# Ledger of designs, part 127: VHH binders against o26223

Target 1, 191 residues: o26223
Amino acid sequence: MKLLWTSQHIKVTVHIDGKVSKMDVLEAIKTRRSIRKYQDREVPEELIDKILDAAMCGPSAVDERPWHFIVVRNREMLEKIPEVHPYGAMVKDAPVAIIVCCDSSLEKIPGFWVQDCSIASQNILLAAHSLGLGAVWTGVYPLEDRVEGIRRLFSIPEHVIPFSVIPLGYPAENPGTRDLFDPDRIHLEKW
Key: E = the ipSAE of ESMFold2; O = the ipSAE of OpenDDE; V2 = 0.75 times the mean of E and O plus 0.25 times the DockQ between their complexes.

## First folded at step 9 (VHH)

Design m57 (framework vhh_8pnl_2; at its last look DockQ between E and O 0.35; V2 from the best seeds 0.00; counts 0 for: unsure alone 61.2 < 65)
Fold by OpenDDE, look of step 11:
Structure m57 (fold): chain B 191 residues (1-191), chain A 121 residues (1-121)
Amino acid sequence: as target 1 above (191 residues)
Amino acid sequence: QGQLVESGGGLVQPGGSLRLSCADAGFTFSNYDMAWYRQAPGKERELVARITTGGSTNYADFVKGRFTISRDNAKSTLYLQMNSLKPEDTAMYYCAKDYFETYLGEYFDYWGQGTRVTVSA
């Protein structure tokens, strides 16, 4: 059985068995939007696995791969995240969230873990979108209150830094499209 | 730098209706999510309604179906139809362009000067 999600601007076909008709990478990048409303539908584990696989495929400084992922499905925990994350209200409505973390003990070069975890987070967003899911990047690091809030809530060790919270679900909104191309931001050879 | 200009506010009785407008003379209107906020005396500014570039809408809990946010991209204008107004709805109403694609929260590049809505018997 194929599940088809259709909006004015985006069509995604998802199989109930986890097989998905994938969009090309440029399409995924250009059409991706933050999704903050979700259907009352569970996200299959197979899709989460694919998303996490994608999350781990990005480059990292000297291949340090410092990222860890907490997959949260527990409703009580999802409902608590907004208490420590002021912009995390939508998390309580998502069937699942991924918390991207950095294990500082894996860091080989100081400071690049932010880039590494950013790449992982973006890959999560793109992969989710390509699979017919909606997601949003809610920043945790470097805001101290959010970092500590998430750390305490999920009993994250001191050497592990929560970086982002990404709720995911089948989209229940149409954010539309935007033209974000700006030629004034392009400089040839020199500024 | 563009400017948002609100209009349509006024004095109405409880149960009355108003239609607010926000004209955008700035950046491309169709590329922005838009929102209405309000600020009552002595209270913090709060979201009333949001509409995305795709037309999806979100309302504050206190709206309870009384208000409708809409947009006309051709006219670069945002609207708020307010029905069944209550004294508690008395506030300065502001139009905003919303940067919804953010990691930290809701940010707006422009705010209007606001239009005052007073609901009183």
Scores: ipSAE 0.303, ipTM 0.689, lowest interface PAE 1.2, mean pLDDT 87
Fold by ESMFold2-Fast, scan of step 9:
Parts: sequence; C-alpha cells; structure tokens
Structure m57 (fold): chain B 191 residues (1-191), chain A 121 residues (1-121)
Amino acid sequence: as target 1 above (191 residues)
Amino acid sequence: QGQLVESGGGLVQPGGSLRLSCADAGFTFSNYDMAWYRQAPGKERELVARITTGGSTNYADFVKGRFTISRDNAKSTLYLQMNSLKPEDTAMYYCAKDYFETYLGEYFDYWGQGTRVTVSA
C-alpha cells in the first residue's frame, strides 16, 4: 500500500568519546573482538538506533526478516539476566543489552530463522565496533533453559524465540588482535 | 583436538623465578589464542595471562610487571616466565586453548593435570 505522506528525515550526528570512527569495513571485521568489560558511561539512543538499523539490513531466507529486538537499559532487569544465563555475568555491568528474537509468525521457510538471527547478531557486533563500542554475543538458542529463562524474564510471547543477548558499552578492556588467516581452509575448484 | 602438557613447576623461595612450559601434541597450536590459568587450594580458578594468535598479550592485575606469557608456534609450546614470586602465587597452573570469542559462554580445553608451583621458604 502507498503512504499518504512521507516521514521527515531526521539527521543524527554522534561523536564517540569526542571522535568520529573512520574504520573501514575490512578493518572493522578483522579488529572486532568480544568485549565483556565496560566503562560506567551511558550509550546514546542514537547509537543504538544506528546499530539496530544495521542489524535489520542483513540477508534473510526468502526475505522473511523474522528478527525482533528488545533494548534493555533498566539496571534491575540487566542484573537478573545472569540468573537465567550462567555465562552472562558481564551483562549486569553493561549500560545496555539487546536481545535478538525470532517472531516465528514471520517465518516463511522452516529453520532458516537461526541463520537470519545469527546474521543480525553479527551485524550488531560489527556496527557497535564501528561506532567505538564493545559488545559480546551471549548465546541463548538452542539451549532450552536459557530460552525459557529469557522468555519469562522479558515477558516474551510463546511464538517468539529469544536467540541471543548482546550487552554493549564503551570498552574497558583491549583483548588485542588475532591473526586467523589459514590458507589450508581454502580449496580451489575442489577439495 | 590436541593434548596440552604443562611442566616447569616446583618449590621456590619468595622473590624467586620459574618458567612454565605447555606443549601441544596436536596440529592446531598456531590456530588458537592461548592462556595460563591457576587454582589455589580452596579457591576458584582464575585467569593469569592470555596471548592471541597475533601476539597481543593480556595479564591479570595481580601478575602485571612480574609474569610474561609467550608462544613458539614452531615448537607448539606456550611459556609463562614468572619473576618476583610471592606466597600468594602458590597454585596448580593450567594452560588452555582460549575460546575468548565463544558466543556460548566460557569454554576452555584443559588437557593436562597442571604443573604445581609452591612459593615458600
């Protein structure tokens, strides 16, 4: 259907610690690391909006785009996540977390929502890194106890599946760089 | 899946030095970030030092300036040089392939029984 009117375009300019990130795509991919220690500093809503915009731009099976996102800033709620996710202790110290979910009612082809939500999760990590933030993917699906724990904690409907919990913040650690290029994993024309 | 074998522990006096070694019998040493962990009697396991495949190092605050982690990919061996040892460094020391980039949670491959370090007179 055609819209009767168009939404006004809002321009947002965000400075990260007084600097604008100039990282190219290859550099962002190669230098992104999991970050589990965060500064005691709030993340602006404008940066979260940019991250979620990037998350929704990933490829999706039959373009089903089943992802939904819960943005958690409430300290009491963040502090409860480790109770249902045994390796999510760092979440309570983050200023914000994003929960990536699948709305199964949007699924057009069985099972591919897992790849779709994986793509969205990775895009969140890359976008956060490009904006000077640190983040870590803490896995939920397919671990039934974590899925049901997160569902109950955030009042998620039965047809929606929590996939990952991604705390974000300004990094308070630097794990350094990795060298992972392995030519033995590249096969020309055949194995 | 390689096996990690720790060695080089022993009894030393406070202020002494030890060098720990960890040998990987498998093919995959150069492909992984590596770490040293320790566990003292009655205490939780704790990270001592990490080294990435790119050579970047990280240290726990309680060992900074005293311990040095290094790797030799040709020998498939990880090292921990321990200087200015203190009684509180007394522990069993374990090496691990460090899965810091895991999205499932903390997961480490501990392949040996560790090497024991005792700091006392």
Scores: ipSAE 0.652, ipTM 0.793, lowest interface PAE 1.0, mean pLDDT 87
Fold by ESMFold2, look of step 11:
Parts: structure tokens; sequence; C-alpha cells
Structure m57 (fold): chain B 191 residues (1-191), chain A 121 residues (1-121)
């Protein structure tokens, strides 16, 4: 009966020193790299708020917006993620991670939540990059052992499906540039 | 089914040089980032060097300027020039596709059988 909304659950997005990211979107898409090494440097809450705002801007099937996000800063919890997520070792070294989840009770069109959460996950990567952060998407769904392990670790209810774990922080590596344009992948009018 | 074939290994004395090659007969080489890995007996496989499709290179700290990775996309061949070799460089050397941008973790599904490098007097 009583809703337990407290003041600590009401967050106001604030601009850091009055500045907002100005990176061109094509530049962000072309230059984003997976970053798995991070500086020992705190990521301000304000940047996480901007990233999650961007995550929620993506389209979804019939505007169902099935996504939920768990923000993890607790060192003990970050250190436990690799125990249930193979190839998630870099998460223990990140100052923060975002877990993208689907609330299946919000699903309006069966099966499209995967596309929905993929869009949100990619938006997180691009927004982080535009803010001078590095991130990497580590897959959870559809790998059942990873899904169950993350669900158990974070007490995620049965109707909520963890989709991805995205560690992020100020980058401590530069993987370099790539040249990926391939005209053979482009088909005019038909295959 | 891609087939990576390493060559150029052998026995050399400390301070010597070797040039490793890796050829592929079964995929579009120019579209892949590539890497060299090594594995000494009883140790885990470790990255030696990477090169992107755009030509950017990265090296493990132990390389310290002694090795140079390069690629010839026209010949579908990856190279590792190894100079100032040390006994601790003794290992089996493998080339592989570099799946650095994977969201499933790091996969190195296309590696060859390796070429042996032995550095001793």
Amino acid sequence: as target 1 above (191 residues)
Amino acid sequence: QGQLVESGGGLVQPGGSLRLSCADAGFTFSNYDMAWYRQAPGKERELVARITTGGSTNYADFVKGRFTISRDNAKSTLYLQMNSLKPEDTAMYYCAKDYFETYLGEYFDYWGQGTRVTVSA
C-alpha cells in the first residue's frame, strides 16, 4: 500500500561545470573501442546519469522500453562478477559497472526485448565514449550459466533477465584505429 | 574453415633474430585485426603483439622494442620480426585473429598449430 520512495531515489541530473559533451555522433561511432583497462579514478555520478539517460533514448518494439539498469560501484560485488561471468575479469578493475536487464513484465511483443536491450547497451558504450570514458560490453544473455550466475549474485527476480554487464572508467589503454569499410557488404537494389 | 600456418621458428643463440610468418588460405585477411601469442611449457598463452586493420600496433611490455609486428594484406600474411632474442622468449608462437571488439569475451578461434622458437647457447 505504501510506496517507499525516498529522497535518495530521486536524482537530479546536473551539468558538470556547465559543460555537456560535444563529440560528433559519427566520430563517436567510428572511434569507439572496447576498453578493458581503467585508471584508478572515480567516475562521477553525473556522468553515469548522462549515460543512463542516453541508454533510455533508444527505440524499442512498440515503445515497450523493457530495460532496467543496475549500477554497481561496491568493490566486493565487482570482484565477484568474474566468478560467474567468464571473460569478465576486467570488471573487478573497473570503478563502476552497469548491468542492463529486461523486465519481461514490460514486454509487449514477445522476443524483441533482446533488440531493445542491445540498443540500450550500445547507447551506453557511445555515451561513455563521448564523455571521455572507456567501456566494454560483456555478454550475459543468452548464455544461461552467465544469466543464472548474475541473477543469483544481484538478487535479480525470475521475471527480470540480465542481458549485459558493462564495466566503464577513464581509459588506461588505446587500442588504436581500425579500417573496416567493406564495399562488398553493400548491395544495391537486390542481393 | 580458415587455416593459419605459422613458419620461421627455429633455434637461435641469445641476441639473435628470427622472422615469423603466418599465412592464411581461408578467409578475407584484410578485414581482421591480427595478433601473435606465445606459450612456454607449463605457462599460459600470452599476447605478444597486435595489429589492427588500420595498421595500429600494440605490444606486450616484455617486448621492449625488440619485436615488430606487420602485415601484408595483398599476400594475406602476418609477420613478427624478433630481434635481440633472450632465453625467456623460448616458446611456441601462434598467430590468431584478434577479437578485441567481441562482446562475448576474448575468442581466438582461428589459430594455427604454432612455430617453435628456442633461444639457447
Scores: ipSAE 0.476, ipTM 0.719, lowest interface PAE 1.6, mean pLDDT 87
OpenDDE, second read of step 10: ipSAE 0.111; ipTM 0.587
ESMFold2 (binder alone), look of step 11: mean pLDDT 77; pTM 0.780

Design m58 (framework vhh_8pnl_2; at its last look DockQ between E and O 0.31; V2 from the best seeds 0.00; counts 0 for: pae O 2.9 > 2, unsure alone 60.7 < 65, grease 26.9 > 24.2, SAP .727 > .668)
Fold by ESMFold2-Fast, scan of step 9:
Structure m58 (fold): chain B 191 residues (1-191), chain A 121 residues (1-121)
Amino acid sequence: as target 1 above (191 residues)
Amino acid sequence: QGQLVESGGGLVQPGGSLRLSCADAGFTFSNYDMAWYRQAPGKERELVARITTGGSTNYADFVKGRFTISRDNAKSTLYLQMNSLKPEDTAMYYCAKDLFETYLGDYFDYWGQGTRVTVSA
């Protein structure tokens, strides 16, 4: 009982920089890839606004929505991120990065802000992809040295926790598509 | 953890060819995206080529048109066909399960000893 899986697409028309892009939600999820190489091209503020709007639309534990975002375009600041994030070398080459943060004063139930900020981070990646951009999630929390380094660089107050750094731009690489469907991980009715 | 074994390296003249192999003894090969990485003396590790479970390939600019990555899922083996070799290709070559989608750490994750390629006149 093997499934030969093929996708059927519902296409959505989106206007991106005067171009018409057609991508359904399933296609966006399946074709999104981490992108670490970017064109030397500015990302319009309008697209960042659309990405952040999408980021805030995720589900949240007891609807606490603890996320805050720092948008970094300053080249000098982007160049300093690899000094406190050892796997963030690509950030210095990105036109913009988004730092996803948790404002702990908005927390209504302990600990679920991690899932909330994970959802926001993934929504940023998906929204960027749907708009013709590439992005990558570089992990910050729960690594204390990275949390403290990012906090210091961006003057983040003690009650706010930097969660992830997401550089983004127009992609300068195409890693191709993956086939990750594994029916052995699906259990019917019980384990 | 020693599940991947690289082979096929050697000494070759400029313009020559080599075919590298990477065998997965764990028999889970078909479920993973795979990659070839290299590290030249005194240089940083770099991605050479990637191949997905679906067969999509991606190459570093410095090997495009000269190198071809392929996989044989029935044999649990990854290949790198290297043509028109240059002295600049001299490096230790490693295969790895592709961690490119990681949000934590370096996607250069090596299990084996690698296989040495030397291009010298």
Scores: ipSAE 0.549, ipTM 0.776, lowest interface PAE 1.2, mean pLDDT 86
Fold by ESMFold2, look of step 11:
Structure m58 (fold): chain B 191 residues (1-191), chain A 121 residues (1-121)
Amino acid sequence: as target 1 above (191 residues)
Amino acid sequence: QGQLVESGGGLVQPGGSLRLSCADAGFTFSNYDMAWYRQAPGKERELVARITTGGSTNYADFVKGRFTISRDNAKSTLYLQMNSLKPEDTAMYYCAKDLFETYLGDYFDYWGQGTRVTVSA
C-alpha cells in the first residue's frame, strides 16, 4: 500500500508492491497551507499521538524542551475558545485543538522558549499535513489578554505560558499552491 | 510604501459586465497573494475572490462562476472580470493583500480606496 498525499484536494491511498509510501518532506513543507474549514469527522487519537511525537522531535535551546501540550476535544470547551481568543474563531468548528504551552520551570536559558515552542508548533502543522489533516496556527503569545484568557479557560498555572492554539481536522477546503521563492532575499557572503 | 488603486467601477444594467483593475507602483504583486473584497452599505466587508502567488484561485459561493480573478505580475496589476451582474452585486469593491497564511488574524488589511459598482434595473 502506498499512501500518496500529493494534493490537499484529493487524499489517495495507493497500493504498490504491498508497501506504504509517504510525502517527501520538501513537498510537505511547500504544500502545507493554513486550513480553517474541517469535515465533520473525528480525528483518531493515534494520529494526535503521531503529531505530538513529531512536535517533540524539534531542537530546543540547550535541549531544554520546555513544551507541554493540551489536547482539547470537548465540544463545549472548543466553543468557548473564541470568546477569549478572537484569532481562533474557526476553533469552534474543529474536531480537536492542540494548545502549545511553555513550562517556564523547564527553561535553562531564559527567553528562548519562544523559539522552542515555535519549532514545536510548526512541526505540528507539518505532521498534520503529512497525515492528511489540515491545521492552522493561531497566535496567543505575546498578546497578554489572549494569554490570560486561555490560561483562565484551561486552568493553566501561572508559570505555564500558552503560546499557540492549533485547531485541526480533515480539511474541507483547498487554498491552492503558492510560489514564494524570492531571490532578492538571498545574500551571498555579505549583505 | 505604495498605495493600491482600484478602478473600472461604474453603473451597469443587470446582466452586464465590468472589469475591475488594481495597481500599485510601490510594490510587486508577484510576492503576495491578493484578493478582492466588497462592502455593500450597512453590511460587513466580504471576500469575493483570491489568487495566490502560484496562480491558484478561490471564489466566494455567491460568485457562482460569474467572476474571474487574474493577475499580471509584470504590470503589478490585479483584475476582476465581472459578468452577469445582478443588483445584489452593488457594492464598493476593494483589492487587498490576502493574509490567509497569517497566524495573528487580520490585525490590519492594506486596502485601496475602492471602486464603486452599481447594478440598477
Scores: ipSAE 0.583, ipTM 0.779, lowest interface PAE 1.3, mean pLDDT 87
Fold by OpenDDE, second read of step 10:
Structure m58 (fold): chain B 191 residues (1-191), chain A 121 residues (1-121)
Amino acid sequence: as target 1 above (191 residues)
Amino acid sequence: QGQLVESGGGLVQPGGSLRLSCADAGFTFSNYDMAWYRQAPGKERELVARITTGGSTNYADFVKGRFTISRDNAKSTLYLQMNSLKPEDTAMYYCAKDLFETYLGDYFDYWGQGTRVTVSA
């Protein structure tokens, strides 16, 4: 089923075979939106692999690459995530979620793992969008209750820190476009 | 940072209708996802309906087709048409803006002062 979401500005053609037209980087960045509604459709493993590949392509502090990824497809587990994440209600409706984690034992310089995992998380969002999927970043770290909730739920060891939960699926909504450019935030040479 | 002002609340009988309005005097209205929330006495605030910049809508389970959220970008106004009202719908109704993109899932800010809806025989 070709679900053509026609917004005036974004035609995402999702092919039945999971193949999508290539999206250039700027287009992906500018047109990406958080998607919180998903079709009752499974996401092929091939797409998840591509997304995870992209997630690991970002830079990290001194190339520490501290990230780990938990891919969750189990319905029971997906349905439990909202219990520990009050703003993660959409996760229960997604066919799959990626939990981005930091292995603290891989950290070389303290504190930069947040940036590393953020880059990985953003790459997941962009890659998902470029592949015709919708995703949303649901924050876990640094909220202690969420961190511990996700940790317990997925039996994450103490030295590993859950950072974000990113549900993914074929979009069942069209958030539309936005204009976020603000020239007042640009300073030339000095503040 | 904008000022949202809700209106249209009132007292209605069960089965009656109301149309709520939310006027946005702040930033570009068309750039924001908008939502209606409600809070009944002694209860937590809950989402009623959401509408995106692209016009996609989502409703709470209790709405069951009774309410319609809409927006007029030219007027910078959000609406909630409420039909077949029930006593259980009695609450303060609030308008809110989405902050475009968040790390926190569903998140709205810039709440108005609210408009009171009372459904009683």
Scores: ipSAE 0.153, ipTM 0.590, lowest interface PAE 1.7, mean pLDDT 87
ESMFold2 (binder alone), look of step 11: mean pLDDT 77; pTM 0.784
OpenDDE, look of step 11: ipSAE 0.132; ipTM 0.598

Design m59 (framework vhh_8pnl_2)
Fold by ESMFold2-Fast, scan of step 9:
Structure m59 (fold): chain B 191 residues (1-191), chain A 121 residues (1-121)
Amino acid sequence: as target 1 above (191 residues)
Amino acid sequence: QGQLVESGGGLVQPGGSLRLSCADAGFTFSNYDMAWYRQAPGKERELVARITTGGSTNYADFVKGRFTISRDNAKSTLYLQMNSLKPEDTAMYYCAKDLFETYLSHYFDYWGQGTRVTVSA
């Protein structure tokens, strides 16, 4: 890393889209994109820790916080994911992936763990983006074949449900930004 | 084969113009965001331009100000107007449903034969 008092010593990350990583929350939300191409570059453990900290900060139904995370860096294991997840081919090229899981023994109210794990997954994507990384959510639940495939591959207990697989790394593509605001989807005071 | 059929490519000199078309034969065109991608020989496919169902457009930095993406929902057709063409624009051009942000499935649809654009003197 570089020190902050000169252009040669700046401790700053720059996104592949040409944006600096020091952005406000709205900018992060609006400029985050799915990234499926990664540089051949290791992601420091400190960044993964920050991402997982952010993942656990989401709201949770009755504060049950049922999420567990598996961090996968092993190349052999990453290469096996596409065999059980048809649209996870990019995972084998990522330096690391996070598997978001629900521990059903932590459920306080049935069914809301899906929302909790969705929130955690989105926080991972936003946190990665804010740190100069790219990531993509590849869905697992509720597709039974993917759930059982991932569970078996990572020795996940029967009471734990794999929800999503999120490969991440330094981005090697720039999909640009989107303008998705659609006023026709906003209803004032009633439908 | 595919649902989407690209056309309009050709050979042009630097500074020339081409208009690409993409016709939909098999899906509800008006319900999907659409995109143009390109692939130069020996390179990976890269996004060129996107257009939402409502008509909002986004462009890769390397084509901003030169290319214009548009759609005609009544004709189920996507267009790419390419002006001030450069040798580095030489590539096979593909259209696709813009499923890039999907968390479930394939993020593009029917990357078939494409249409070839060659920019040279």
Scores: ipSAE 0.508, ipTM 0.775, lowest interface PAE 1.2, mean pLDDT 85

Design m6 (framework vhh_8pnl_2)
Fold by ESMFold2-Fast, scan of step 9:
Structure m6 (fold): chain B 191 residues (1-191), chain A 120 residues (1-120)
Amino acid sequence: as target 1 above (191 residues)
Amino acid sequence: QGQLVESGGGLVQPGGSLRLSCADAGLTFSRYDMAWYRQAPGKERELVARITTGGSTDYADFVKGRFTISRDNAKSTLYLQMNSLKPEDTAMYYCAKAPFESYIDYFDYWGQGTRVTVSA
């Protein structure tokens, strides 16, 4: 090591305490993980309202916006979900779940409601993560037994299709992040 | 992708222990969430234990405190340490790459599994 007496070395460690919205979005996308373990702690209604507002802000085919949402906080109802959704066992331990549904009477173009409800589901996951909550998308559609089980359990009309069940709460696990960038999947100009 | 090969099963007395191993011949083991499943006679396959790439673990209620899932990324191997074994633990055990970010909760299964028999 060589040192010069005519220069002063200043070591400064800078921490960024705040984020701009676009950095928040990219970080939220990259650090969001499916969370299946929750604290025994209520989620305020104000946070659920913010999450549902975000869910409805996604793009929609011909702007049909066919989504409806059921917010489930009743413990006995949450405990019954695993009976009709075998891989939804974590739902019984969540303080709240959101069921994303499609009202088929609002459909303007056939089949695109699946993309609409997928976008709404992902926005719920990202919004929850950005607010300090954890959530997981548990698939319902197109598995017929799960669709009919959820419909019966929540008295959903025949023209409405339950799409996903998303339990959420304050996380009781931290699985860490994944490095998923794969340049071999990117083709320039042509396949 | 690599083939997953389970080993370490056998016959053991109640209260005994076994260590199951699952070896991945591929180079991408460290990038996958992993799980152990089992299937007992007359029952559907059930999740026993899960481990994420971040090291978070989850266990079925019936094995909590008795089983420990772990991974060795350098050896591309998944383990299940089974202690205080009960006759009810008798089953074929399968390891799986477990896509915990899957919204449909399907998992891929590899190999023949390894048989665990707990009896006198």
Scores: ipSAE 0.461, ipTM 0.751, lowest interface PAE 1.1, mean pLDDT 84

Design m60 (framework vhh_8pnl_2)
Fold by OpenDDE, second read of step 10:
Structure m60 (fold): chain B 191 residues (1-191), chain A 121 residues (1-121)
Amino acid sequence: as target 1 above (191 residues)
Amino acid sequence: QGQLVESGGGLVQPGGSLRLSCADAGFTFSNYDMAWYRQAPGKERELVARITTGGSTNYADFVKGRFTISRDNAKSTLYLQMNSLKPEDTAMYYCAKDLFETYLGEHFDYWGQGTRVTVSA
């Protein structure tokens, strides 16, 4: 069932020069929300480049940097993703999606690629948000049906593991802020 | 984990109105996106409306402006104002909390017991 959003105008303060004001890192982290509704507006390539640059700036196990990125703008392909990803319905509405993958041949220490790709994925989300875009992390790995579905759909080699699908676009929703700080989760010196 | 309690259901004639309420006695209500679902006999549960912590709202196509979802964070209560009710709106209506940020798309949890809405002449 298609949900209709009531268009709340997200006032993105676009500075006069078309440059998105610099968001500090703490602000980006604290105010980021998953965005699953997007405007009918294209995302400039320049912004995707910046996002991908950020995605590659995170640490990785022994600097293995196993990540690869598939940038998907083709409407037909975007519309097919929900067929293999039942919780990826929003992908078909996004102007672009990034598929984060691991090249297992680049792995130096087994198993840490999940952390590496997670860091890359999170950096994509934060960078997108800081640039005035909305994004959501849709999990692929470790669900085999999704992994294989995405693999087949994008002809991903066997040694490459699709990890996440991240649709991006200008936000058409405002989820608001959250206070998730929980002091009960903090232990001093010992549990 | 929060306990959700729905109320406000009942029998109404076509064209009538109801206001459903969902009281949250659990975690901080204001942190959660909330939604109304409904399930008619023999049908699957379906989303009716969603409201974010920021106040953004979404409605199913069948709502067509007849229903309004709202929230009162001070009262930890979710509402669904239903106008111009139709027999097709007959269902058990459930309140749910969103699980926030997930890797698995939208997912709601912490369902109440539901409140029954019957629209009949």
Scores: ipSAE 0.031, ipTM 0.503, lowest interface PAE 3.1, mean pLDDT 87
Fold by ESMFold2-Fast, scan of step 9:
Structure m60 (fold): chain B 191 residues (1-191), chain A 121 residues (1-121)
Amino acid sequence: as target 1 above (191 residues)
Amino acid sequence: QGQLVESGGGLVQPGGSLRLSCADAGFTFSNYDMAWYRQAPGKERELVARITTGGSTNYADFVKGRFTISRDNAKSTLYLQMNSLKPEDTAMYYCAKDLFETYLGEHFDYWGQGTRVTVSA
């Protein structure tokens, strides 16, 4: 069986047999875990397209949508990321990574691009999980050395700010489930 | 610093057993996934076992089937039951809050001073 999905202007055909898992939104949010170990299995471009479509669907301050994305599949480039990101060692073993960037020329209101890029990053993690992939957000902004290192490595222009590096792939680990609900953090009507 | 206290280490013969404890004086224990790490002489620290707030457990291949991690939230205490101990298990054992969901820095933090386990005849 086949399912036609549209990513903006692109139609993607996905085989249902063995390649699609269904997960409701609450289940996806609650069961998503950071994944740092990946199978040596390529991620289809069609799944990356779906993930990036989801990344661009978040709310944005004054709808400025300042995000740009770099998709990195080149092994040599992935192997260089740990040289400029001290906690990005897992990236060299991932089949692909997405670098979330802010194009400051698209910014209509100063400073809100951080929230916008955070939303895009989380949507990448959730979309990847819903598609049977694992991913982890490795922070870049606002750490100056990481921002500069990533910018230099990927020839990113000065008006564009690298925000996060998100390696992803088919998971080779299962960190299990968490129970994080804390009613003491919920205040009714007043503090 | 200063709030996680490991205990229960000692000298034991090969094939013996020890139970390690880690007490959290900070009263934040139930909010964190927890882990046991170890560092053998001349080696880097390595993950031994992990337990989530939901009770899921993970073990390094070299201890799977021999070690059991558990937690008691009412006592704010983490345990590591070590059976069938081998000379290669000789190390300082550390407990840590497991920051596996961090997007910034190391995925473990707040290590105590450790408890020494020596396995020898």
Scores: ipSAE 0.646, ipTM 0.794, lowest interface PAE 1.1, mean pLDDT 87

